# Designs tried in a protein design chat: miniprotein binders against Neuralized-like protein 4 (NEURL4). Part 15

Target 1, 164 residues: Neuralized-like protein 4 (NEURL4), of Homo sapiens (Human) (q96jn8r1131to1294)
Amino acid sequence: TLEFLENHGKNILLSNGNRTATRVASYNQGIVVINQPLVPQLLVQVRIDFLNRQWTSSLVLGVITCAPERLNFPASACALKRAAWLLRGRGVFHNGLKICEKFGPNLDTCPEGTILGLRLDSSGGLHLHVNGVDQGVAVPDVPQPCHALVDLYGQCEQVTIVNP
Short names: E, the ipSAE of ESMFold2; O, the ipSAE of OpenDDE; V2, 0.75 times the mean of E and O plus 0.25 times the DockQ between their complexes.

## First folded at step 13 (miniprotein)

Design Y6 (from Z4 with G70D; at its last look DockQ between E and O 0.91; V2 from the best seeds 0.83)
Fold by OpenDDE base, look of step 13:
Order: C-alpha cells, then structure tokens, then sequence
Structure Y6 (fold): chain B 164 residues (1-164), chain A 80 residues (1-80)
C-alpha cells in the first residue's frame, strides 16, 4: 500500500491512512515522501485536492535517491542540494540546478482535481503523467532506488495518493 | 565574457561513467560546449559558454555531484 512516510515537513498533517497530506500552516515546510520506492512500470499518482489562492506557486513533484526516513527536510524541496530530481513549474531541476526550462504542463497552474503521476520506464527514465497522459521523459537515467516526493508548496495545501 | 568550468574526478569506474553521462546530458540540455577526457582512471570534464553566475553555480553543483557519488573532485572556474 502506498502511503506517505511519517518523516515529513513540519507543517504537514497526514490523514486517511497516511494517503492524504495537508499543509496546515504557512506556505512551506510541506515536503512528503511516498513510502515505497519507484519500480519500473509502476505508476505512482497523487491528486491535488485543495489549492489556496492566497499564495503563489504550487506543488513540486519529483524523486529523491537517498534514504527518506533519515532525511532532514528543508523548508522547500528547492533547497535540496543532493539526491533530488524535481519538477517545478515547467522546469526540471537536479540538486537545485535548473537543467530544463520547458517540460510538460506548468505545475503552478494545475487546478484542483489534477492527477499527477511518476513512472520509471525500463531504461530508468522518469516519466511525468498528467491526468493519465504520459508527458514524456523528464529525466533519462534516475538512480535506483528512488522515492517519489511531493512538496506541498504555495497554493497546494492538500494532496491524496490515488490508484491508477 | 564567457566562463569555463573544469572538473577532474576519480574513483569508482561505474560512478565516473554515470557522472559523465549525466554531465553530457546537462550540457546538451543547457546548450553548453562540452569536452571530456579520460586518462589514467581520471575524468576531466570541461564546460564552456557559461556566464559568470552560471559558472559559479555549475561549479558548486558539479562538486556536490561528485561528492554524492563518492568521487574525488577538483573544480576550477576560468574566464575564457
């Protein structure tokens, strides 16, 4: 069963059997990690449940290649300088470095109800899925094991893990 | 003016291969000129065409990347 780990950002409250993450304060400190590592052909998906338009920007989606249970989470995923591949807006980031300017839809403008997915292909390529549509390979060769990461940042205040 | 970032790394061959592939991909995505040299188990990678700010950012990134993969690393920035 896919769940968010108990090791999470300070402003996160888990519910629904740890399948739902809610940021209950401020605009940051909202990082969560999914318990099971990504394996090839497994689609891991989260649904944006609630957006608070008081803030700017939105969720960051990606993977970490370090042990999540030992990770001391920074206030935002963008501050991760090691073992982090992130999708923010339309950009692809690795360890804080912006590598790609335009990939897939703009995550900052995804409305409530949007289902975002991550999937490794047989070659280690990381795919982004949006509402079931494969957006292509964001990262061609991701080290394994890796865990899906969601940063409930800015507008994004609640997400839920959903089955394909 | 443009800047050049050079890293020299050594260590596990598989780690070196991965880092080389990754940097090649990065260079391609960012439109940077890339040169790779391999000699005596050491890997020298040079990126060119960077602004001063990007050169500094890249240098730090590359250093941390090498360390993440348990590689010995030296990094230098030069104006080209």
Amino acid sequence: as target 1 above (164 residues)
Amino acid sequence: SKYRVTIEVEGDPEALKYVARLIRWIAEKMGLKLEIEVKDGKLRITLEGLSEELAKEMAEYLKLLAEEWDLKVEVKIEES
Scores: ipSAE 0.852, ipTM 0.938, lowest interface PAE 0.5, mean pLDDT 95
Fold by ESMFold2, look of step 13:
Structure Y6 (fold): chain B 164 residues (1-164), chain A 80 residues (1-80)
Amino acid sequence: as target 1 above (164 residues)
Amino acid sequence: SKYRVTIEVEGDPEALKYVARLIRWIAEKMGLKLEIEVKDGKLRITLEGLSEELAKEMAEYLKLLAEEWDLKVEVKIEES
C-alpha cells in the first residue's frame, strides 16, 4: 500500500491513512516521501487537492536516491544537494543544478485536481505523467532504489496519493 | 568570459562509469563541450564553454556528486 512516510517536513500533517499530506503552516517545510521505492511496474500518482494562489511558486516533484526513513529534510527540496532529482516549474534539477529549462508542463500553473505521476522505465528513466498522459523521460538513468518525493511548497497545501 | 571546469575522479569502476554517463548527458543538455580521458585508473573530465557563474556552480556540483559516489575528486576552474 502506497503511503507517505512518517518522516516528513515539519509543517506536514498526514491523514487519510497517511495517503493525504497537508501543509499546515508557512510556505515551506513540506517535503513528503512515498514509502515504497519506484519499480518499473509502479506508477505513483498524487492529486493536487488544494492550492493557495497567493504564492507564485508551487509544488516540487521528484525522487530521492538515498534511504528516506532517517533523513533530515531541509526547508525546501531545492536545497537538497545530494541524491535528488527534481522537477520544479518547467525545470529539471539534479542535486541543485538546473540541467533542463523546459520539460513537461509548468508545475506552478497546474490547477487543483491535476493528477501527477512518476514511474521508472526499464532503463531507469524517470517519467512524468500528467492526468494520465506520459510526458516522456525527464531523467535517463536514475539509480535504484529511489523514492518519489513531493514538496508541498508555496501554492500547494494538500496532495493525496491516488490509484492509477 | 569563457571558463573550463576539469575534474579528476578515482574509485570504483562502476561508479566512474555512471558518473561519466551522467556528466555526458548533462553536457549535452546544457550545450557544453565535453572531453573525457582515462589515465592510470583515473577519469579526467573537462567541460568547456561555461560562464564564470556556471563554472562555480558546476564545480561545486561535480565535487559533491563525486563524494556521493565515494569517489576521490579534484576539481579545477580555469578561464579559457
Scores: ipSAE 0.752, ipTM 0.892, lowest interface PAE 0.8, mean pLDDT 91
ESMFold2 (binder alone), look of step 13: mean pLDDT 81; pTM 0.749

## First folded at step 14 (miniprotein)

Design AA1 (from Y2 with E28R G70D; at its last look DockQ between E and O 0.91; V2 from the best seeds 0.81)
Fold by OpenDDE base, look of step 14:
Structure AA1 (fold): chain B 164 residues (1-164), chain A 80 residues (1-80)
Amino acid sequence: as target 1 above (164 residues)
Amino acid sequence: SKYRVTIEVEGDPEALKYVARLIRWIARKMRLKLEIEVKDGKLRITLEGLSEELAKEMAEYLKLLAEEWDLKVEVKIEES
């Protein structure tokens, strides 16, 4: 069963069998990691449950290639300088470096109810899915094992892991 | 003016291959001029066309990337 790990950001409260993450304070400290590593053709999805419009920006979605159980999470995923591939806004980031300016839809403007998915293809390409639609390859060759990461940042205050 | 970032890395061949592929992809995505050469068992990668700020950022990124893959690395920034 897909769940968020107990090792998470300080402002996160897990519920619903650790399938729902809620940021209960401030705008940051909201990183969560899904327990099972991504494997080829497995689609992992989260639904944006609640947005708080008093903040700017929204969730960051991506993967980490380090052991999540040992990771000391920074206040935001953007501060990760190692082993992190992130989708923020329309950008693709690796270890904090912006690699691509325009990829897929703008995550900062996804409304509540949006279902975001990550999937590795057979060649190690990381795909973004939005409401079940494959947006293409964000990263062509992701080291494995890797774990899906969600940063409940800014507007995004709650997400839930959902089945495909 | 534009800047050039050069890294020299050595270590595990598979790690070197991965890093090379990755940097090639990055260069393409960021539309940077790329040169890769192998000399004396070392992989030298040069990126050109960077602003000063991006050059510094890239240099740090590349250094950390190499270290992440347990590679010995040297990085240099030059105005081109």
Scores: ipSAE 0.846, ipTM 0.935, lowest interface PAE 0.5, mean pLDDT 95
Fold by ESMFold2, look of step 14:
Structure AA1 (fold): chain B 164 residues (1-164), chain A 80 residues (1-80)
Amino acid sequence: as target 1 above (164 residues)
Amino acid sequence: SKYRVTIEVEGDPEALKYVARLIRWIARKMRLKLEIEVKDGKLRITLEGLSEELAKEMAEYLKLLAEEWDLKVEVKIEES
């Protein structure tokens, strides 16, 4: 079953059979990783449960291409300088470098209840889904194995893994 | 002013192929002029048209990327 991995950011509390992640302090230290690698056509989906609009930025989504079980996570996913492909706001980032200014919707404005999905296509392209709608290829050739990552940053205080 | 970043990498052929494809894709997305040369088992990749701030960021990114893939790397920034 898909669950959040027990190795996570320091401000995360896991609940609901490790399918729900809550950031219980501050605005960062909220990285979580799905416990199984993405495989072609596996759709990993999370629902945004709670947002605190006091913050300006919101969650980050992406993949990590190194083994996550013993990785020391930084305070924020945007500080990852290795093995990370991230979607933040409207941008696409690789290892901290912003490589695309606009892809998909602005994650900083997604409301509570939004369902965000990640999957690989047959060519290793990373796709974002928003409320069931495929937004296209964000990244064309992601190395495998990789794991879906969510950073409950800023506005985003809780997400839950949901079945497609 | 505009800057040029040059990277020379060597190592496992499959890692070199992936890194070259990735840098080609990045250069296209960022609208940077790209030249790729192969000589003596090394890839020499030149990116042009960068601001000073982006050139510094790109150089650090490329160095760390090559190290991630266990490639020997040299990176240089030049004003053009």
Scores: ipSAE 0.717, ipTM 0.883, lowest interface PAE 0.9, mean pLDDT 91
ESMFold2 (binder alone), look of step 14: mean pLDDT 83; pTM 0.784

Design AA2 (from Y2 with A15S; at its last look DockQ between E and O 0.99; V2 from the best seeds 0.84)
Fold by ESMFold2, look of step 14:
Structure AA2 (fold): chain B 164 residues (1-164), chain A 80 residues (1-80)
Amino acid sequence: as target 1 above (164 residues)
Amino acid sequence: SKYRVTIEVEGDPESLKYVARLIRWIAEKMRLKLEIEVKDGKLRITLEGLSEELAKEMAEYLKLLAEEWGLKVEVKIEES
């Protein structure tokens, strides 16, 4: 069963059998990681449960390619300078460098109820799904093993793992 | 002004192949001119058309990327 790991940002409270993550303080320290690595045929999906629209930036979604159980997380995912492929706003980032300006929808404008998904294709390409619709390959060749990561940043206060 | 970033890397052949493929893809996405050549047993990769700020960011990114993959690296920034 897919769950968020107990190693997470310090402002996160896990609930619902560790399938729901809530940021309970501030605007950051909200990184969570899915317990199983991505493999072909596995679609990891989270639903945006609660947003605070007072902020302009929202969640970050992506993968880390290093072992997550003992990783020391920074305050925000975008501060990761190693082993991280991230989607923020409309941008694609690797290790802090914005490599693509426009991919998929703008994550900062996704409403509550949006279901965001990640999967690897057979070539190691990372796909984003939005409400069940494949947005295409965000990143063509992600090293494996990798784990899905969500940073409950800014607007995003709660997400829940859901089945595809 | 436009800047050029040159990286020379050496190390494990499989790591070199991955890093080269990644940098080629990045250059395409960022619309940067790319040249890749083998010189003196090293892989030399040149990216052109960068702002000064992006060149500094790219140089640091490439240095850390090479380190992540266990590659020996030299990075140079030049105004072009």
Scores: ipSAE 0.723, ipTM 0.882, lowest interface PAE 0.9, mean pLDDT 91
Fold by OpenDDE base, look of step 14:
Structure AA2 (fold): chain B 164 residues (1-164), chain A 80 residues (1-80)
Amino acid sequence: as target 1 above (164 residues)
Amino acid sequence: SKYRVTIEVEGDPESLKYVARLIRWIAEKMRLKLEIEVKDGKLRITLEGLSEELAKEMAEYLKLLAEEWGLKVEVKIEES
């Protein structure tokens, strides 16, 4: 069963069998990691439940390639300098470095109800899915094992893991 | 003016190969000039066409990347 790990950002409260993450304070410290590592062809999806429009940025989605149970989470995923592949806005980031500026839809403008998915293909390519539509390969060769990461940042105050 | 970042790494072959592939991909995505060579048992990768700010950022990134993969690494920045 997919659920968020108990090791999470300080402003996160888990509910719904740890399948729902809610940021209950401020705009940051909202990182959560899904318990099971991504395996090829497994689609992991989260739904944006609630947005707070007073902020401009929104959630960050990606994967980490380190042990999530040992991770000391920074205030935001953007501060991760190791073992982190992130999708922010339309950008693809690795360890804080912006690699690509225009990939997929702008995550900052995804409305409530949007379902975002991550999937590894057989070649280790990381795919972004938006409302079930494959947006293509964001990262061509992701080290395994890796875990899906969601940073409930800015506007994004709640997400829920949903089944495909 | 543009800057050049050079990284020299050594370590296990598989890690070297991965890092090399990754940097090649990065260079492609960021439209940077790339040179890869092997000298004295070390893998030397040079990226060109960077701004000063990006060069500094890239240098740090590459250093940390190499360390993440257990590689011995040296990085330098120079104006090209």
Scores: ipSAE 0.858, ipTM 0.939, lowest interface PAE 0.5, mean pLDDT 95
ESMFold2 (binder alone), look of step 14: mean pLDDT 80; pTM 0.761

Design AA3 (from Y2 with L47I; at its last look DockQ between E and O 0.92; V2 from the best seeds 0.82)
Fold by OpenDDE base, look of step 14:
Structure AA3 (fold): chain B 164 residues (1-164), chain A 80 residues (1-80)
Amino acid sequence: as target 1 above (164 residues)
Amino acid sequence: SKYRVTIEVEGDPEALKYVARLIRWIAEKMRLKLEIEVKDGKLRITIEGLSEELAKEMAEYLKLLAEEWGLKVEVKIEES
């Protein structure tokens, strides 16, 4: 079963069998990682439950290619300089470097109820899904194993892992 | 003016291959000029057309990337 790991950002409170993550303070310190590594062709999805429109930015979605249990989480995912592939806004980032500026929909403007998914294809390509629609390959060759990461940042205050 | 970043890496062949592929992909995505060559058992990659700020960022990125993959790495930034 898919759950968020107990090793998470300081402002995160897990509930619902660790399938729901809520950022209960500030705008950051909200990184969570899903327990099971991504398996090719398996779609992992999270739903945006609540947004706080006080902020401008929203959640960051991606994967890490290091051991999540040993990860010391920074205040935000964008501070990760190693083993991190991230989708922020419309950008694709690797270890903090912005590689692509226009990929998929703008994550900063996804409304509550949006279901975001990650899937590895058979070639190691990382796909973004939005409400079940494949947005294409964000990263063509992701090292495995990798774990899905969600940074409840800015507006995004709660997400829940949902089944496809 | 534009800048170039040059890295020289050596180590595990599979790691080198991956890093090379990745950097090539990155360069393509960022629409940067890329040159890859092998000399003296080292893989030399040169990226051109960078702003000063991006050159610094790229240099750091490449250094950390190489280290992440267990490669010995040297990086330099030059104005071109």
Scores: ipSAE 0.848, ipTM 0.936, lowest interface PAE 0.5, mean pLDDT 95
Fold by ESMFold2, look of step 14:
Structure AA3 (fold): chain B 164 residues (1-164), chain A 80 residues (1-80)
Amino acid sequence: as target 1 above (164 residues)
Amino acid sequence: SKYRVTIEVEGDPEALKYVARLIRWIAEKMRLKLEIEVKDGKLRITIEGLSEELAKEMAEYLKLLAEEWGLKVEVKIEES
């Protein structure tokens, strides 16, 4: 069963059988990782449960391509300079470099209740899903194995893993 | 003012192939002028038309990317 990994950002509290992650302090230190690598048929979905609109930016989604169990996570996913493909706002980032200005909807404006999904296609392309709708290929050739990552950043204070 | 970043990488052939494919895709998405050539068993990659800020960011990115894939790397920034 899909769970958030016990190794996570220091401001995260896991609950609901490790399927719910809450950022309980500050605006950062909120990185969580799904405990199983992505495979082509696996759609990993999280629901945005709570937002605090006092912050300006919101969550980051993506994958890491290194083993996550003992990594020392930075305060924010955007500081990852190795093995990371990230979606932030409308941007696509690799190892901190912004590659694409506009992909999919603006994650900073997704409301509570939005269900966000990640999956790999048969060519290793990373797809974003929003409320069940495939947004297309964000990244064409992600090294495997990789793990889905969510950074409960800024506005985003809680997410829950949900079934497709 | 415009800047050029030049990187020379060498190492495992499969790592070089992936890194080259990735950099070509990145240059296409960012609409950057790119040259990739093989010389003396090394890949030489040149990216042109960069702002000073992006050239510094690109140089750091390329160096760390090469190291992530176990490649030997040299990086140069110059005003063009």
Scores: ipSAE 0.727, ipTM 0.888, lowest interface PAE 0.9, mean pLDDT 92
ESMFold2 (binder alone), look of step 14: mean pLDDT 81; pTM 0.767

Design AA4 (from Y2 with L34V; at its last look DockQ between E and O 0.88; V2 from the best seeds 0.81)
Fold by OpenDDE base, look of step 14:
Structure AA4 (fold): chain B 164 residues (1-164), chain A 80 residues (1-80)
Amino acid sequence: as target 1 above (164 residues)
Amino acid sequence: SKYRVTIEVEGDPEALKYVARLIRWIAEKMRLKVEIEVKDGKLRITLEGLSEELAKEMAEYLKLLAEEWGLKVEVKIEES
């Protein structure tokens, strides 16, 4: 069963069998990691449940290639300088470096109800899915094992892991 | 003015291969000129066409990347 790990950002409250993450304060400190590593060809999805429009920006989605239990979460995923592949806005980031500026839809403008998915293909390529539609390969060769990471940042105040 | 970033790394061959592939991909995505050389067990990668700010950012990134993969690393920035 896919769940968010208990090791999470300071402003996160887990519920619904740890399948729902809610940021209950401020605009940051909202990083969560899914317990099971990504399995090739298996789609992992989260749904944006609630957006708070008083903030700018929105969730960051990606993967970490380090042990999640050892991760000391910064206030924002963008501050991760190691073992982090992130999708923010339309950008692809690795360890804080912006690699690509125009990938997929703008995550900052995804409305509530949007289902975002991550999937590793057989070649280690990380795919982004939006409402079930494969947006293509964001990262061609992700080290494994890796864990899906969601940063409930800015507008994004709640997400829930959903089954494909 | 444009800048050049050069990284020299050595260590585990598999790690070197991965890092080389990754940096090449990054360079392509960022539309940077890249040159990769292997000599005496060392991998030397040169990136060109960077702004000063990007050069500094890239240098830090590359250093940390190499360290993440357990590689001995040297990085330098030059104005080109």
Scores: ipSAE 0.866, ipTM 0.944, lowest interface PAE 0.5, mean pLDDT 95
Fold by ESMFold2, look of step 14:
Structure AA4 (fold): chain B 164 residues (1-164), chain A 80 residues (1-80)
Amino acid sequence: as target 1 above (164 residues)
Amino acid sequence: SKYRVTIEVEGDPEALKYVARLIRWIAEKMRLKVEIEVKDGKLRITLEGLSEELAKEMAEYLKLLAEEWGLKVEVKIEES
């Protein structure tokens, strides 16, 4: 089944059969990656379990398009300058460059209990789902293989992989 | 003033096709003028209408992107 990969940010503790990730310190070092690559039929979903409101920014979602098993993760996903497509706030970023100012809802305002999903369409487009609702194509033609990435940043202290 | 970023890339044809499609999409989203042409077996891509700050950021981004895809790359910034 889908699990968070054992190679993860240094402030992450995995539990619940590696389906739950908790950031146990600070505001960063919270990158986790799903162990299976995305394919057009696969919807990867995580639930926001716990938010700490003392921080202003929240989680980052996205994909990494290089092999994640032995990758050295930076402190924050936004520092990735290679092989990364990220959704942060309302913005879409590629390798650190903000491409799009406004896509989907503001991730910084998603409450506890929100279920966020990522999938590829048949053209390789990356879709965001929010509580089961497809938000459309955030990124065209993502190279495969790619893996879903969550950065438990700022407010976001715990997420759990859930089935559709 | 406005700036122009020119990138010339060469290498694997499949990688060139993807990088060109990606840069065109980026230019569209950022409302930048883009020209793509083949010259001496190289793909030349020109982006127009950038601020100086964005031109520097874009040039570095494009260089790293080309390298990620294993392409030989030359990038330049010009005031236009």
Scores: ipSAE 0.706, ipTM 0.879, lowest interface PAE 0.9, mean pLDDT 92
ESMFold2 (binder alone), look of step 14: mean pLDDT 83; pTM 0.792

Design KO1 (from Y2 with Y18S W25S Y61S; at its last look DockQ between E and O 0.85; V2 from the best seeds 0.00; counts 0 for: pae E 15.0 > 1.5)
Fold by ESMFold2, look of step 14:
Structure KO1 (fold): chain B 164 residues (1-164), chain A 80 residues (1-80)
Amino acid sequence: as target 1 above (164 residues)
Amino acid sequence: SKYRVTIEVEGDPEALKSVARLIRSIAEKMRLKLEIEVKDGKLRITLEGLSEELAKEMAESLKLLAEEWGLKVEVKIEES
């Protein structure tokens, strides 16, 4: 069963059998990683449970291509300078570099209840799903193995892994 | 000023395809001028129209990625 890894950001509290992650302090230190690598048949989905509109930016989604079990996570996913492919706002980032100005919806405006999904296609392309609808290929041919990552940043205070 | 990043990679053919596909996607999305050629058994990739800051970040990121895919890589930044 999909769970968040016990190795996570310092401000995260895991609950609900490690399927729910809550950021309990500040605006950052909220990185969580899914315990299984992505494979083409696997759709990883999280629901946005709670947002705090005090902040202007929201969660980051993506993948990390190095082994996540013993990583020291930075304060925010955007500080990952290695082995990371991230969706933030409307942009796509690789190792801290914005490589696409606009892809899919603006993550900073997704409301509570939004279900966000990540999936690899048969060519290794990374797809974003929003409320069950495939938004297309965000990143072609991601190196494998890779793990889905969520950064409960800014507005986003809680997400829960949901089954497709 | 505008800068050029030249990347030469060699190694597993499938990994080379993956690097080329990635860089084509990046260049298209960022509206960078891209040239890809095979020279002396290596894949040579040239990106043009970059700012100095973007060229440095791009070169560093692509070198690390290519090495993670097991490729031998050499990267050069030039003012153009």
Scores: ipSAE 0.000, ipTM 0.207, lowest interface PAE 15.0, mean pLDDT 83
Fold by OpenDDE base, look of step 14:
Structure KO1 (fold): chain B 164 residues (1-164), chain A 80 residues (1-80)
Amino acid sequence: as target 1 above (164 residues)
Amino acid sequence: SKYRVTIEVEGDPEALKSVARLIRSIAEKMRLKLEIEVKDGKLRITLEGLSEELAKEMAESLKLLAEEWGLKVEVKIEES
């Protein structure tokens, strides 16, 4: 069963069998990691449940290739400088470096109800899915094992893991 | 001034291939000049046309990338 790990950002409250993450304070400290590593052809999806328009920016989505149980979470995923492949806005980032300017839809403008998915293909490529539609390869070859990461940042205050 | 970043990596062939693919993809997306060379089981990749700041960032990023794949890595930055 896919769940968020108990090791999470300081402002996160888990519920619904650890399948729902809610940021209960401020705009940051909202990183969560999914328990099971991504394996080829496994689609992991989260739904944006609630957006707080008080803040700017929104969730960051990606994968980490380090042990999630040992991760000391920074205030935001943007501060991850190792073992991190992230989607933010329309950009793709590796360890804080923007490696792609325009990829897929702008995550900062995804409305509530949007379902975002990550999937590794047989070649190790990381795909983004939006409402079930494959947006293409964000990263052509990701080290394995890797775990899906969601940063409930800015407007995004709640997400839930959903089945395909 | 423009700078050059050279990364030399050693390791298993499959990991080398993966790193090569990743760096190629990054270079293409960032519109950087790329050269890839394989010699004596070592992979050498050269990126050119970088600012000083970007060269430093890229050098560190590529180093970490190689390490993530369990590869031995050496990186150098040169003014081109």
Scores: ipSAE 0.248, ipTM 0.698, lowest interface PAE 1.7, mean pLDDT 92
ESMFold2 (binder alone), look of step 14: mean pLDDT 84; pTM 0.793

## First folded at step 15 (miniprotein)

Design AB1 (from Y2 with L64Q; at its last look DockQ between E and O 0.92; V2 from the best seeds 0.80)
Fold by OpenDDE base, look of step 15:
Order: structure tokens, then C-alpha cells, then sequence
Structure AB1 (fold): chain B 164 residues (1-164), chain A 80 residues (1-80)
């Protein structure tokens, strides 16, 4: 079963069998990682449960290619400088470098209830899904194994892993 | 003015191939001029068309990328 790992950001509280992550303080320190690595054709999805409009920006979605159990998470995913592929706003980032300016919908403006998914294709391409719709390949060749990462940042205060 | 970043890497052939493919993709996405040369087991990649700030950022990124893949790396920034 898909769950968030116990190794998470300092402001995260896990519930619902570790399938729900809630950031209970501030606007950051909200990184969580899903336990099972992504494998080809496995769709991993999270639902945005709650947005707090007092903050700016929103969640970051991506994958890490290092052992998640050993990571010391920074305050935000954008501070990851190794082994990290991230989707933030409409940008694609690798190890902190912005590679693509415009990809998919703007994650900063996704409303509550939006379901965001990640899936590897057979060639290692990382796909973004939004409400079940494949937005295309964000990253063409992701090293494996990799784990899905969600940074509950800014407005995003709660997400839940949902089944396809 | 524009800048160029040149990296020279050596090590595991499979790692070199991956890094080369990745940088090619990056160059395409960022619309940068790309030159790749393989000689004597070393891979030399040059990216052109960068701002000064982006050149510095790219240099650090490429260095980190190479190290992440266990490659020996040298990076140079030049004004073009």
C-alpha cells in the first residue's frame, strides 16, 4: 500500500494510515516522500485537500533518486541540489536548476480537490497527471529507483494519497 | 554579453552516456547552443548563449551532476 514515509518535514503530521499529510505550522518544512518507488506504469496520485490562502505559492511535486529514509530534508524542496526532479509552478527543475519554463498547468493555482499524479513510462519518462489527464512527459529519463515527493509548501496544507 | 560553459568529464561509459543525453535535452529545452566531443575517453560538452548569472548556475549544476554520477569533472566559464 502507498503511504508517506515517517521521515518527513518537521511541520508535517501524518494521519489516515500515513496516507494523509498535514502541515501544521508555518509555510514550509513540509516535504513528504511516498514509500514505494515508482515503477513503470504505476500511477501515484495525491489530492490537494486544503489550501490556506494566507500564504503564497503552493505544493511542489517531483521525485528523488536517492534513499529517502536517509534524507535530511531542507525547509523546502527547492533547496534540494542533488537527486531531485521537481515540478514547481509551471517549471521543471533538476537539482535546483530550472530546465523548463512552461510545463503543464500552474501548480500554484490548482484548487482544492485537484488530483495530481506521477507515472513513469516504459522509457523512464516521468509523466504528470492532473485529474486523470496525462499532461505529457516532464522528464524524459529518470534514474530508477525513484520515489515520489510532495512538498506541502505555501498555500498547500494537506494532501492525501488516492488510488487511481 | 553571452557566456559559454565547458565541462570535461571522464569515468564510467554508461554514466557518460547518460550525462551527455541529459545535457543535450537541457540544451534543447533552454535553447542553448550545444557542442559535444568525445576524445580519449573524455567527454567535452560546451553550452553557449547563457547570461552571466545562468552560466554560473549552469557550471555549478554540471559539476554537481558529474559528481553525482561518479565522474571526474572540470568546468570552465568563458565570455563569448
Amino acid sequence: as target 1 above (164 residues)
Amino acid sequence: SKYRVTIEVEGDPEALKYVARLIRWIAEKMRLKLEIEVKDGKLRITLEGLSEELAKEMAEYLKQLAEEWGLKVEVKIEES
Scores: ipSAE 0.782, ipTM 0.915, lowest interface PAE 0.5, mean pLDDT 95
Fold by ESMFold2, look of step 15:
Structure AB1 (fold): chain B 164 residues (1-164), chain A 80 residues (1-80)
Amino acid sequence: as target 1 above (164 residues)
Amino acid sequence: SKYRVTIEVEGDPEALKYVARLIRWIAEKMRLKLEIEVKDGKLRITLEGLSEELAKEMAEYLKQLAEEWGLKVEVKIEES
């Protein structure tokens, strides 16, 4: 089934059969990638387990469109300048360029227990789901194969892969 | 002042089609004026109405995007 890939950020500890990722130090170095590519209509979901509210920024969610097994991750997902589509706060970013200012809810304010989902539609559009509710198309045409990515940044200290 | 970014790309037709579609979507989302011309196997794309800082960021982004897709690319920034 779906697991976080063993190639991950330096401050991550994987547990629960590699379905749970915990950032165990600092505020960054927390990138994790799900081990299987997204396929159309497959919903990949993570639950926010623990937040440290001392920070103003929280997790980043998105996809990478290059092979993740040997990738050298930067300290933060927002430093990815290649093959990356990211949702941060309310913004949509591609390779570091902010394209959209307001999409979906503000990820920086999602509380513990929130379930965030990513899926591709049949046209390659990337959808965000929040607590089971489709937020619409964030990106209309993502190249395949792509892998779901979570950056346990700032507030976000633990996420767990959950079933849809 | 406002700036214009012009990119010329050439290479695989399928890559050109994707890059053009993507840049059109970006221009729509960012509400930038866009012109696209396809001539002699080259795609020329012009974005207008950018601040100087966004033009620099856009030019670097577009150059790297074209290279990611294996396309030959030339980029210029002009005050418009």
Scores: ipSAE 0.749, ipTM 0.894, lowest interface PAE 0.8, mean pLDDT 91
ESMFold2 (binder alone), look of step 15: mean pLDDT 83; pTM 0.784

